# Ledger of designs, part 24: VHH binders against q9lnl0

Target 1, 290 residues: q9lnl0
Amino acid sequence: QLRHGFYEGTCPPAESIVGRVVFNHWDRNRTVTAALLRMQFHDCVVKGCDASLLIDPTTERPSEKSVGRNAGVRGFEIIDEAKKELELVCPKTVSCADIVTIATRDSIALAGGPKFKVRTGRRDGLRSNPSDVKLLGPTVSVATSIKAFKSIGFNVSTMVALIGGGHTVGVAHCSLFQDRIKDPKMDSKLRAKLKKSCRGPNDPSVFMDQNTPFRVDNEIYRQMIQQRAILRIDDNLIRDGSTRSIVSDFAYNNKLFKESFAEAMQKMGEIGVLTGDSGEIRTNCRAFNN
Below, E stands for the ipSAE of ESMFold2; O stands for the ipSAE of OpenDDE; V2 stands for 0.75 times the mean of E and O plus 0.25 times the DockQ between their complexes.

## First folded at step 11 (VHH; framework vhh_podentamig1)

Design k2 (at its last fold request DockQ between E and O 0.02; V2 from the best seeds 0.00; counts 0 for: pae O 8.5 > 2, placed apart)
Fold by ESMFold2, look of step 11:
Structure k2 (fold): chain B 290 residues (1-290), chain A 117 residues (1-117)
Amino acid sequence: as target 1 above (290 residues)
Amino acid sequence: EVQLVESGGGLVQPGRSLTLSCAASGFTFSTYAYGWYRQAPGKQRELVAAIYGSDTLYAKSVKGRFTISRDNAKNSIYLQMNSLRPEDTALYYCAKEFHDWGSEDYWGQGTQVTVSS
């Protein structure tokens, strides 16, 4: 079962090793927080936090990475580096699923977000099937999003914390928000700026949080109120009556947002986990053990 | 309407090169992974190359000879095929999400590549 400090007896340096690896990458590239947030979310909401997302496809066997919604997930090398160090110190002890969980928590704190404890003891899944990937696109309705989050145990407030909190850092590619650029209700100065930014080749990207793109804070909710949300789903949160008041609450109370986001991340990190003798402890996070 | 259209096939001599292209429309191109498959008459369809994020994957039979790439601005995926062999003769397809697994796939019509002396 999950507990705080699961590795204190079997791999005392586990969390510090992960933290150092994450810090070293974050110090060189502040986009690490966005990468790890997306990685954990995409892993956890697809049959639970079992690191199934990390499995590489082969020509004979696709994996969750074969699905286009996962094509933009990055940062796997950070998990690999942490796993490599952990295998030298504590062979076959620290799961890839726990590395993702710890790494994401640490990256949030580095980006100015809440500091929170996570329970550990996750084991790694034995399956990575493309058919299990049921991720929402950026233009879905709030109603559809609520149903999807409810199906994995989240209420509306948790959903709003995760969607906005997950988008307070990171980028969106221009192909994902062409409908926003054409929306006359979008802030006209931002819309004009985005039209210019999106002229380049290779599907350029922009920061989803136009004001504090490297900090985990409530600014994304303030941007939503100001008609400056980049993605349709984010704009829908302020326009829909079922989510509007929650967006407003987070926009006007950063402490409330940070507490809600921490709780949401803790809950997300425990979806469908494998513990005890279920699953495995992978030696290579990209491949199942033999 | 969601559509993938392959082109660039043809009849070529062994040792020559071809570039296949796959034009995508009706969906958000940049968020998907893509694969090139081939199928010779009476044979099973096989994955030849795939691109997902910044990563690529190649079948052993084509590694070093074929290169997959994408151009998000043109909503296109390409397969550069060098040093073609008679064994490469097949109908070549591009596919969104480069898998046959349990979910709905979108295939193009295919483009024929024939390698003969």
Scores: ipSAE 0.173, ipTM 0.637, lowest interface PAE 5.6, mean pLDDT 88
Fold by OpenDDE, look of step 11:
Structure k2 (fold): chain B 290 residues (1-290), chain A 117 residues (1-117)
Amino acid sequence: as target 1 above (290 residues)
Amino acid sequence: EVQLVESGGGLVQPGRSLTLSCAASGFTFSTYAYGWYRQAPGKQRELVAAIYGSDTLYAKSVKGRFTISRDNAKNSIYLQMNSLRPEDTALYYCAKEFHDWGSEDYWGQGTQVTVSS
């Protein structure tokens, strides 16, 4: 069973070690928050928070990393470093799944997001299959998104918190929002800016949150209201009647957003977790123990 | 319509180099993973190289000799093949290995590579 302080008796320094590693990386690179947030999401929404995303593919065995939408996921070196240190002091004790969860939490707080506790005791999965990966694209409708999130036990408010909160940091490649650049409803100044930015080679990236791209705050929702959403899904959230009021509430109340986001993150981190004797504790987060 | 079109194959002597190209169309190129496969006569199709974003993997038999790369601006995948050997002779395929919303794989028609003295 997941519990607060799961490692108090087996690895007391577990969370502090992860936190230190995350801080060191974040201090050097503020994009770490976006990286870890995306990592956890892409892991958890695919067959649960079992660190299956971390498995490297081989020529013999593809993994969840083989899927295109996962190709841009970053932060693996952070998890590896944390795992390495943990294995030195607490061998075969702390799961990669818990490391991801703790690391993501800490990175959110560092970026000015809410502070929240997480229960630990996760174990690592024994499966990483590309066929399991069903991630929503950037142009998905709100109705489709709601259906997807409900299938994993999340309500509309939680969905809005996770989608917006996840997009308040980080970047999107130009290829992901070509439909937005062509949308006459988009803010004209921003549209012009994006057109210029996207003329560059190799599929340039832009900040999804144009004002505070390194802060976990409610700015992304304000941008939605202002017709400045980058991704179609974000624009859809403010336009759709089922989510408009939620977006508005978050846009005008950062405290509410932070509270909702914290709750959403806690819930997300517990999706389909393995506990007890299920799964394994990997010694290398990129490979099964065999 | 999703299309992958391979080119660059041919007949070469051992030790020479070839560069295969794969032109993709009909989908958002940058959001997928790609691979090169090959099938020799009487043998099973095998993965030669794959690229996932910027990450790459190689079959043991080609590691150090082959390089897979991508150009998102050109919607193209490449396979630089150096130090070619007779055992590299095969029909080479470009593949979009994994669809984000489904399990469908897409293949090209293939390009023949023949290494012979």
Scores: ipSAE 0.022, ipTM 0.355, lowest interface PAE 6.2, mean pLDDT 91
ESMFold2 (binder alone), look of step 11: mean pLDDT 80; pTM 0.799
ESMFold2, fold request of step 14: ipSAE 0.000, 0.109, 0.173; ipTM 0.111, 0.613, 0.646
ESMFold2 (binder alone), fold request of step 14: mean pLDDT 80, 79, 80; pTM 0.795, 0.795, 0.797
OpenDDE, fold request of step 14: ipSAE 0.000, 0.013, 0.007; ipTM 0.242, 0.323, 0.266

Design k3 (at its last look DockQ between E and O 0.71; V2 from the best seeds 0.00; counts 0 for: pae E 10.7 > 2, unsure alone 63.9 < 65)
Fold by OpenDDE, look of step 11:
Structure k3 (fold): chain B 290 residues (1-290), chain A 117 residues (1-117)
Amino acid sequence: as target 1 above (290 residues)
Amino acid sequence: EVQLVESGGGLVQPGRSLTLSCAASGFTFSTYAYGWYRQAPGKQRELVAAIYGSDTLYAKSVKGRFTISRDNAKNSIYLQMNSLRPEDTALYYCAKELWDYGSEDYWGQGTQVTVSS
């Protein structure tokens, strides 16, 4: 069962090792926070936090990485490095699922987000199947999003915290928000800027949070209020009556957002986890042991 | 409305090169993984190459000879085939996503590659 300090008796340096690795990467590349957030989300919401997303596909075996929505997920090298170091010190002890969880937590804190504790003791899954991947697109309605999040036990407030919090860092490819560029309700200056930016070749990317793209803060919600949301789903959050007040609260109260986001992240990280004798401890996060 | 259209196939001599193209339309191109499959007469369809994000993978039989690439601006996937062999003869398919054989939305009509002296 998950508990605080799960590794105190088996691998005391586990969290420190992961933290150090994450820091080193983050220090060189501030986009690490966005990468790890996306990684954890894409892993956890698909059949639980079992590191199934980390499995590489082969010509003979498909994996969750084979799905288009996962094509842009980054940060695998961070997890690999952490796993490598952990295997040297504590062989076959720390799961990839826990590494992802710890790494994401630490990256959030580094980016000015809330500090929160996580329970550990996760085990790695034995399945990674593309057919299991059901992820929401950037143009999804609020109603559809609410339904999806409820199916995994999350309320509307938690949903808003996770969606906005996840988008307050990172980038979106132009192809993902063409509908927004054509939306007359979008801030005209921003729309013009985006049109210019998106004229470039190879599907350029823009910051979803136009002001503080490397900080985990409530700025994304302010942008929503200002008609400056990049993704349709973010715009929908401020327009929909079921989520408008939540967006407003977060926009005007960063402390509230951080608290809510911390809680949401902790809850998300515990979705469908394997514990005890379930699953396995992978020695290579990209492959099953057998 | 989703379409994948393969082109570039043909008859070539062993040792020659071909470049296959796949033009995609009707969906957000950049958000998907893609692959090239081939099916030879009397054989099962097999994955030749795949691209997901910036990562690529290849069948052992084509590794070092074939290269898969993508151009998001052109909504296109490519397969550069070098040092072609008679055993490369097959109908080549472009696929949206990987390992989904059952959906019509995931496959094109295919382009024939024939390698013969």
Scores: ipSAE 0.019, ipTM 0.308, lowest interface PAE 7.1, mean pLDDT 91
Fold by ESMFold2, look of step 11:
Structure k3 (fold): chain B 290 residues (1-290), chain A 117 residues (1-117)
Amino acid sequence: as target 1 above (290 residues)
Amino acid sequence: EVQLVESGGGLVQPGRSLTLSCAASGFTFSTYAYGWYRQAPGKQRELVAAIYGSDTLYAKSVKGRFTISRDNAKNSIYLQMNSLRPEDTALYYCAKELWDYGSEDYWGQGTQVTVSS
């Protein structure tokens, strides 16, 4: 069962090892937080937080990585490095699902986001099927998004915290926001900058948070209010009556945002978890045990 | 309409090299994973190499000899085939979204690779 400090008796250094590995990567590359946030979200919303996303496909068997929506997920080497060290110290003890959860929490704190405790005790899933991947795109309506988040147990406030919190760091490719560049209601200076940045082939990318792209803070909500949101879904949050006041509340109260984001991340990290004797403790996060 | 067009096949002697290419159109190229498959006469189609995100995957029989790559500027995927063997003889296809059950209608004619003396 999930509890705080699950490994205190069986692998006392577990959380500190993960934290050190994450810090070393983050210190060299501040985009680590965006990578780990996306990794955990894509793992958890697809049949639960069981590290099914980490499974590499083989020529005989596809995996969730085989789906194009997951092609941009990165940072698996950070999880591998933590797992390698943990296997030396505490063989067959710390699950890959727990490593993802702890790593993401630590990366959020490093990027200036909330510090929060997570429960541990997750076990790793035995299945990774492409057909289970159901991820919504960046132009989805607020109503459709509310329905999707409700189906996994999240209210509207939690949804707004997760969408904005997930987009306060990271990038979006130009192909994903061409409708925004064509929208005359978008901030005119940013719109002109994006049109220039998006010229040419290779589908360039831009930061979703134009002001503090490497910090987990409420700036994305301020950007939404200023009509500077990059993605359509983010712009929809400030325009739609069902979410507008929540966006405003987060934009004007960073403490409220951070508290809400921490709670949302705690809830997301517990979707559909395997505990007890369910699942396994993988020795290699990229492959099921034999 | 989604299109994937293979080219670069031919008749070659054992030990030689070929580069296959796959030109993609009708969709946003950079958002999909891709694979090269091959089908020998009377055999089932099998995945030979795949590229997804920054990762690659190879069948055991070709690992170390074949290299998959992509060029987002040209909307193209490539398969560099070195040290070719007679057992590599097959019709080679590319596909998006590896093992996509709904993509069977996108299998074109492929590009034939024949390795013989």
Scores: ipSAE 0.000, ipTM 0.430, lowest interface PAE 10.7, mean pLDDT 87
ESMFold2 (binder alone), look of step 11: mean pLDDT 79; pTM 0.790

Design k4 (at its last look DockQ between E and O 0.02; V2 from the best seeds 0.00; counts 0 for: pae O 4.7 > 2, unsure alone 63.8 < 65, placed apart)
Fold by OpenDDE, look of step 11:
Structure k4 (fold): chain B 290 residues (1-290), chain A 117 residues (1-117)
Amino acid sequence: as target 1 above (290 residues)
Amino acid sequence: EVQLVESGGGLVQPGRSLTLSCAASGFTFRTYAYGWYRQAPGKQRELVAAIYGGDTLYADSVKGRFTISRDNAKNSIYLQMNSLRPEDTALYYCAKELHDWGSEDYWGQGTQVTVSS
C-alpha cells in the first residue's frame, strides 16, 4: 500500500538523499527537470510506474529502452547515483520506481513548478518488453490522445495538464515537427526561426517552450494561443473544441495550472504500481535482481 | 569517435574579453546541443552556456556577458566572454550531448581561463 512517509521506519533519509542528488544535477544542468519528467511519463504510461524503463537492453533481451520513442529519455545517471547512495545507507530498501517518482517531483519544484507530496512504497517490476511500449507521437490528434489517456483513467483536464506541463520544459528534435514548419497557421516569425534552426545536420533540437524552457509554468499554453506551439499535439490542444477552454484557463492562470499539474503528476505517479510483495527491490536500477 | 578540442584560454585582467573556440570531429546522429562547462578548483563542474538548434542557455552568472555561437560549416562552437571577473577563473570544457549527464557526453581536454589583476 502506498502511503506518505513509507520509509520513515526503514530508511528515514530516503527522500532527502534523492532530493540532494537531484539538486546537484539540476544546479549544474537545468535540463534535468525535462529529463526526469519524460522518464517518469514514459515509464508510468507503459504498464505502470514500475521502473521498467530503466532496464538496460541486451542482445538477448531487448527492453523498453530499446524502443525508438524512448531513445531520447535521459537522466538514468541521476537515478543510478541516488540508488547508489541509498544502497549504502539502506540496502535493498528503496525501489527504483520510488526514486524516479521522488526525483521527478523534486526537479519540478526546483524549476519553479508546484510543490506536492507523493506517496511511496512502490516496487520494481519484473518485466521490460518493447512490445508493451505504446506511446503517442507528436502529431497525434486530440481525440486519439483523449482516448489513450482515458484508457488509463485520466480525464481531459488531466491530459491537458500533463501534455502541456511536460512540454513547458525541454526540447524537441526538428524531425518531430516538420509538419509545423510547413503549417501556414504557425506564427510566421517563429516558423522562420525554426527553419533556420533546423537547417543543420544531425537533427537539431529546439525548445518546445520558446520563452521559459527551463521553468515549469503555464507559458507553453500561452504559446499555444499565440500560434507558437512547436509540436502538432500542442497546437491541436488549442484548436480542438474539447480542449480549447482548458488551454485558455491554464494560459491565463498559472496558479490553476500548477494546481492541476501537481494533481496530475500525483495521479500519474500511481498508475499500475506494484506494492507489498509484488515485484522486487532492485539493487541495480538497470537490471533485474535475477 | 567524437573529439573536441578547445582553444583560446589564457590569463587576462578583470574587465577584459576572451573568445574560446571548440573544434569538433567525428559523427553523432543526435548532435542537437553544444555547450561549455567550467570547473573551478574545489568546485563542481557547471554549465556555462549551451546552444540547442537556434536557442541558447546561459548560466545566470554569465548572462549578458557571455555569448555562445556555432559555426556548422566548421563544426565549431565559440564562447565570447566579455567583462571577465575573477570568479570566471576555471577550466573551460567544450561538450556535446549535454543531456546525457556525463555518461554519453563528449568532452574536450579543456582550456584554462584565469582572470586576475
Scores: ipSAE 0.018, ipTM 0.513, lowest interface PAE 4.7, mean pLDDT 91
Fold by ESMFold2, look of step 11:
Structure k4 (fold): chain B 290 residues (1-290), chain A 117 residues (1-117)
Amino acid sequence: as target 1 above (290 residues)
Amino acid sequence: EVQLVESGGGLVQPGRSLTLSCAASGFTFRTYAYGWYRQAPGKQRELVAAIYGGDTLYADSVKGRFTISRDNAKNSIYLQMNSLRPEDTALYYCAKELHDWGSEDYWGQGTQVTVSS
């Protein structure tokens, strides 16, 4: 069973160790928040928050990392460093799934986002198959997105908080938003800027939040209202009648956004979790135990 | 109609190079991940290389020898295969992202690569 403070008796420094490791990486590289947000989302929506994404492939066994949609996921070394320290202090106690959850929560707070509690007690999964990976693309309709989020138990408000909140930090490569550059409804000054930025070699990237790219805040929703969303999936949220009022609410009320995002992240972190004696506590987050 | 058409396979000697091409039509080319997969006789199909935006991924067995690339103007994906070994002998498939929610699986017909003296 998940509970707050699961490790208070078995590994009292667990959350502080993860927090310090995350802070040290974030202090050197502000993009850590974007990396951990993407890591947790890609882990949780694929058969639950069981750290299956962390498993490295071998010559005999592919993993979720053996999928192109996961090629850009990074930050695994942050989880490894936290796990290494935790294994020295509390051997075989703190799951990799809990490390990902705590690390992401802490990185959000460091980037100016909401502070929130998470329940712990997750165990690590025993399966990581590329065939399990199903993710939304950058051009999907709101209707498709609603169906996808409903299938994992989330309503429309939670969906809007997660899609926009997940894009308040981070980058998108030019190849993923060429349809936006061609869209005459996009803010004309930004559209022209992106045409220039995207001329560079090696598929350049741009920040999805043009104003506050390293802060978790409601600015992405203000950008959507101004016709400045980078990805089609984000622009769809302001154009579609089923989601536009929620976008407006978040754009004009940062406190509401932060509270909604915190609640959404708490719910996402509990999708399909393993607890009790299910799964395992990996000693190496990159590999199943024997 | 969604189509993926591979070409460029053939018989080559060990140590030589081949370039595989995959021409795509019937969908928005840039917005998906693309992969090259291969299947040797009696083996399961395995990922060789994948590309999504500016991110690439390679199987350990081909790292440093194979390069995946894309040409958005030609709606094409390429696999440059250098320093070919007999173990690279397989039917090579191009695939449009199998892992997109709400999408169907799309595979090409495959192109045979045989590496033999």
Scores: ipSAE 0.376, ipTM 0.735, lowest interface PAE 3.8, mean pLDDT 90
ESMFold2 (binder alone), look of step 11: mean pLDDT 79; pTM 0.792

Design k5 (at its last look DockQ between E and O 0.15; V2 from the best seeds 0.00; counts 0 for: pae O 12.1 > 2, placed apart)
Fold by OpenDDE, look of step 11:
Structure k5 (fold): chain B 290 residues (1-290), chain A 117 residues (1-117)
Amino acid sequence: as target 1 above (290 residues)
Amino acid sequence: EVQLVESGGGLVQPGRSLTLSCAASGFTFSTYAYGWYRQAPGKQRELVAAIYGGDTRYADSVKGRFTISRDNAKNSIYLQMNSLRPEDTALYYCAKELHDWGSEDYWGQGTQVTVSS
């Protein structure tokens, strides 16, 4: 089972090693936080936090990574570097799933987000199948989103914390919010700006949080209230009666958001985890041992 | 209850055209985005076309050949497929909203399109 300090007896430096690696990458590239958040989310909500997303596809065997929605996931090199260092010090001890969890946590804190502890003891999965991938698109309704999150044991408040918190950093490709740029309810100045930005070739990207795109804070919710949400789902959160009050609370209380986000992240990181003798400890996060 | 019913599939020769239809019921049609997906045997399901109000998106493989449209009065989505190729052979699905997983609440039964000489 998961526990705090799982590696105290087997690999005492485990979390420190991961933290150092994450810091080094983050210091050079502040988008690391967004990358790792997306990575963990895309892994955990698909058959649990078992690092199945990290498996490279082959010509013979596609993996979760092969799915279009996962094409934009980044940060694999961070996980690889952490794994490499850990294998030198503690061979076959720290799972890739735990590395992702620890790395994401640390990156959130670096970006000004809440500090929280995570229980460790995860093992790596033995399956990575594209057909298992269940990810919501950016135009999904709140009702659909609520249903999806409830199916994995999350309430509405946790959902709002995860969706907004995940979008307060990072970028969205223009192709994902064409419906928004045509929405007359969207802030007119922002709409004009986005139209200009999206005229470029190769599907340009914009910050989902237009004010603090590198900070894990409640700014995304403030922007929702201001009709400045980029993605339709974010706009829907402030418009829908089932989520409006939650968005408002987060928008006007960063402390509340951070607390809620921390709890949500801890809960998310424990979805469908393998422990004990289940799964394996990969020596290479991109491949099964056998 | 949400229901999507695809129709219009069939066997056609390369270069020919086909129009798929999707009839929707059980929800407010005009408030959602829609898309067409396809899945060939042994391949992963892929988005072919999407429509957001009046805005459209297409997979690179079908750009210039396929056109997605909607008729709110008929609660229907359409996919006009021109210049069909053998590689377009697949089971085509109509979807409410955009996502990359299947559910009976969001997908129809599909309609088979086979392009063969």
Scores: ipSAE 0.000, ipTM 0.227, lowest interface PAE 12.1, mean pLDDT 91
Fold by ESMFold2, look of step 11:
Structure k5 (fold): chain B 290 residues (1-290), chain A 117 residues (1-117)
Amino acid sequence: as target 1 above (290 residues)
Amino acid sequence: EVQLVESGGGLVQPGRSLTLSCAASGFTFSTYAYGWYRQAPGKQRELVAAIYGGDTRYADSVKGRFTISRDNAKNSIYLQMNSLRPEDTALYYCAKELHDWGSEDYWGQGTQVTVSS
C-alpha cells in the first residue's frame, strides 16, 4: 500500500537524494518541470504509474518509447541519475516509479507551484508495449476529454486542473496549433505573432503560457479567458459550458488553483499503481530486471 | 479518405543515399505523430524514426545515418537515408500514429528499399 514516508525506514535519504538531483538539473535548465510533468502524465495514464515509459526498446522488443506520441518525452537522464545514486545508498529499494513521482513533485515546487506530499511505495511494471499507449491529442473535445479522464477515475474539476496546470509550463510545436492560428476568435495580436513565429523550417515551438512560461501558476487560465490559449484542447476548456466556470475559478484564485493542482497531481500519481509484491524494483530504470 | 502514400524506394549500392517521402491527404496533417517503420523478410515491423511536431526519435541502428523530417506546407514526411547498408533492406512504411482514445492508426502501403552490391 502507498503511504507517506514509505522509505523512512529502508532508505531515509531517498526523497532528499531525488530532490537534490532534480534541483541540480532545474538550476541549469528551467524546462525540467515541463519535462517531468509530461513524463509522469504519459507514464501514469498508460496502464498506471509503473514507470513503463522508461523502458528502452531493444532490437527484439519495442517499448512505449517506440510510439511517436512519446518522441518528445525527455528528462530520462534525471531519473537515471537519481536511480544511480539511490542504488549506491539503498540497493534495490527505491522504485523508478517513485523516483518519477518524487522528481515531478519537487520540480513543480521549484517552478513556483504548490508544495505537497506524495505517497510512495510504487513498484515498477513488467510490461511496456506500444499498443498500450493511448494519449489525448491537442484538438479533442471537452466531452471526449471528460470521458477519458472519467475512465481513469477523475472528475471534471481534476481534469481541468491537470490539463491547464500541465500546460502552465512548456512549449507546443507550431504544427500542433495551426487550427488556433486560423481561428478568428483567438486574440488577434497573439494570432498575428504566432503566424510569424511559426514560419520557417523544423516546426518551431512557442510557450503555452505566454506570460509566465517557467512558473507553475494559474496564468494559463487567465490566458484562456483572454482567448490566448495556444492549444485547441486548452481553448475548449473556456468555451465549453461544462468546464468554463472551473477555468474562471482557477483564473481568479491562484490559491484555489494551486490547491486543486496539488490534489490532482497526488491523484494522478496513484493511478493503477503496483504495490506490495506486484511488479519489481528495477536496478536500471531503462530495463526490466533479469 | 485518409491516405498515406510512400515513394522514393529502390535498389541502391551500399554507402549510397535515398530519400523516402510520404504524402498525406484526407485529414488535418499537422497535429499527428508520424513514423517510418521497416519490415525485413521474416522480421517484425520496427520503428526506424518518429516525429511529433519538431521532436524526433530514432532507432539506435540508424542514428546518425537517417533523418526524419516533415514539411507541414506540403503535408509530407521524409526519411533521408544516408550511408545505406545491406541490413537496411526492408519494406518501409509511413504511419500516422494516433494512440489517442478513439483514434485509429493508419499505415501506408510501403516502399521497398534494397541495398545490395
Scores: ipSAE 0.378, ipTM 0.729, lowest interface PAE 3.6, mean pLDDT 90
ESMFold2 (binder alone), look of step 11: mean pLDDT 80; pTM 0.801

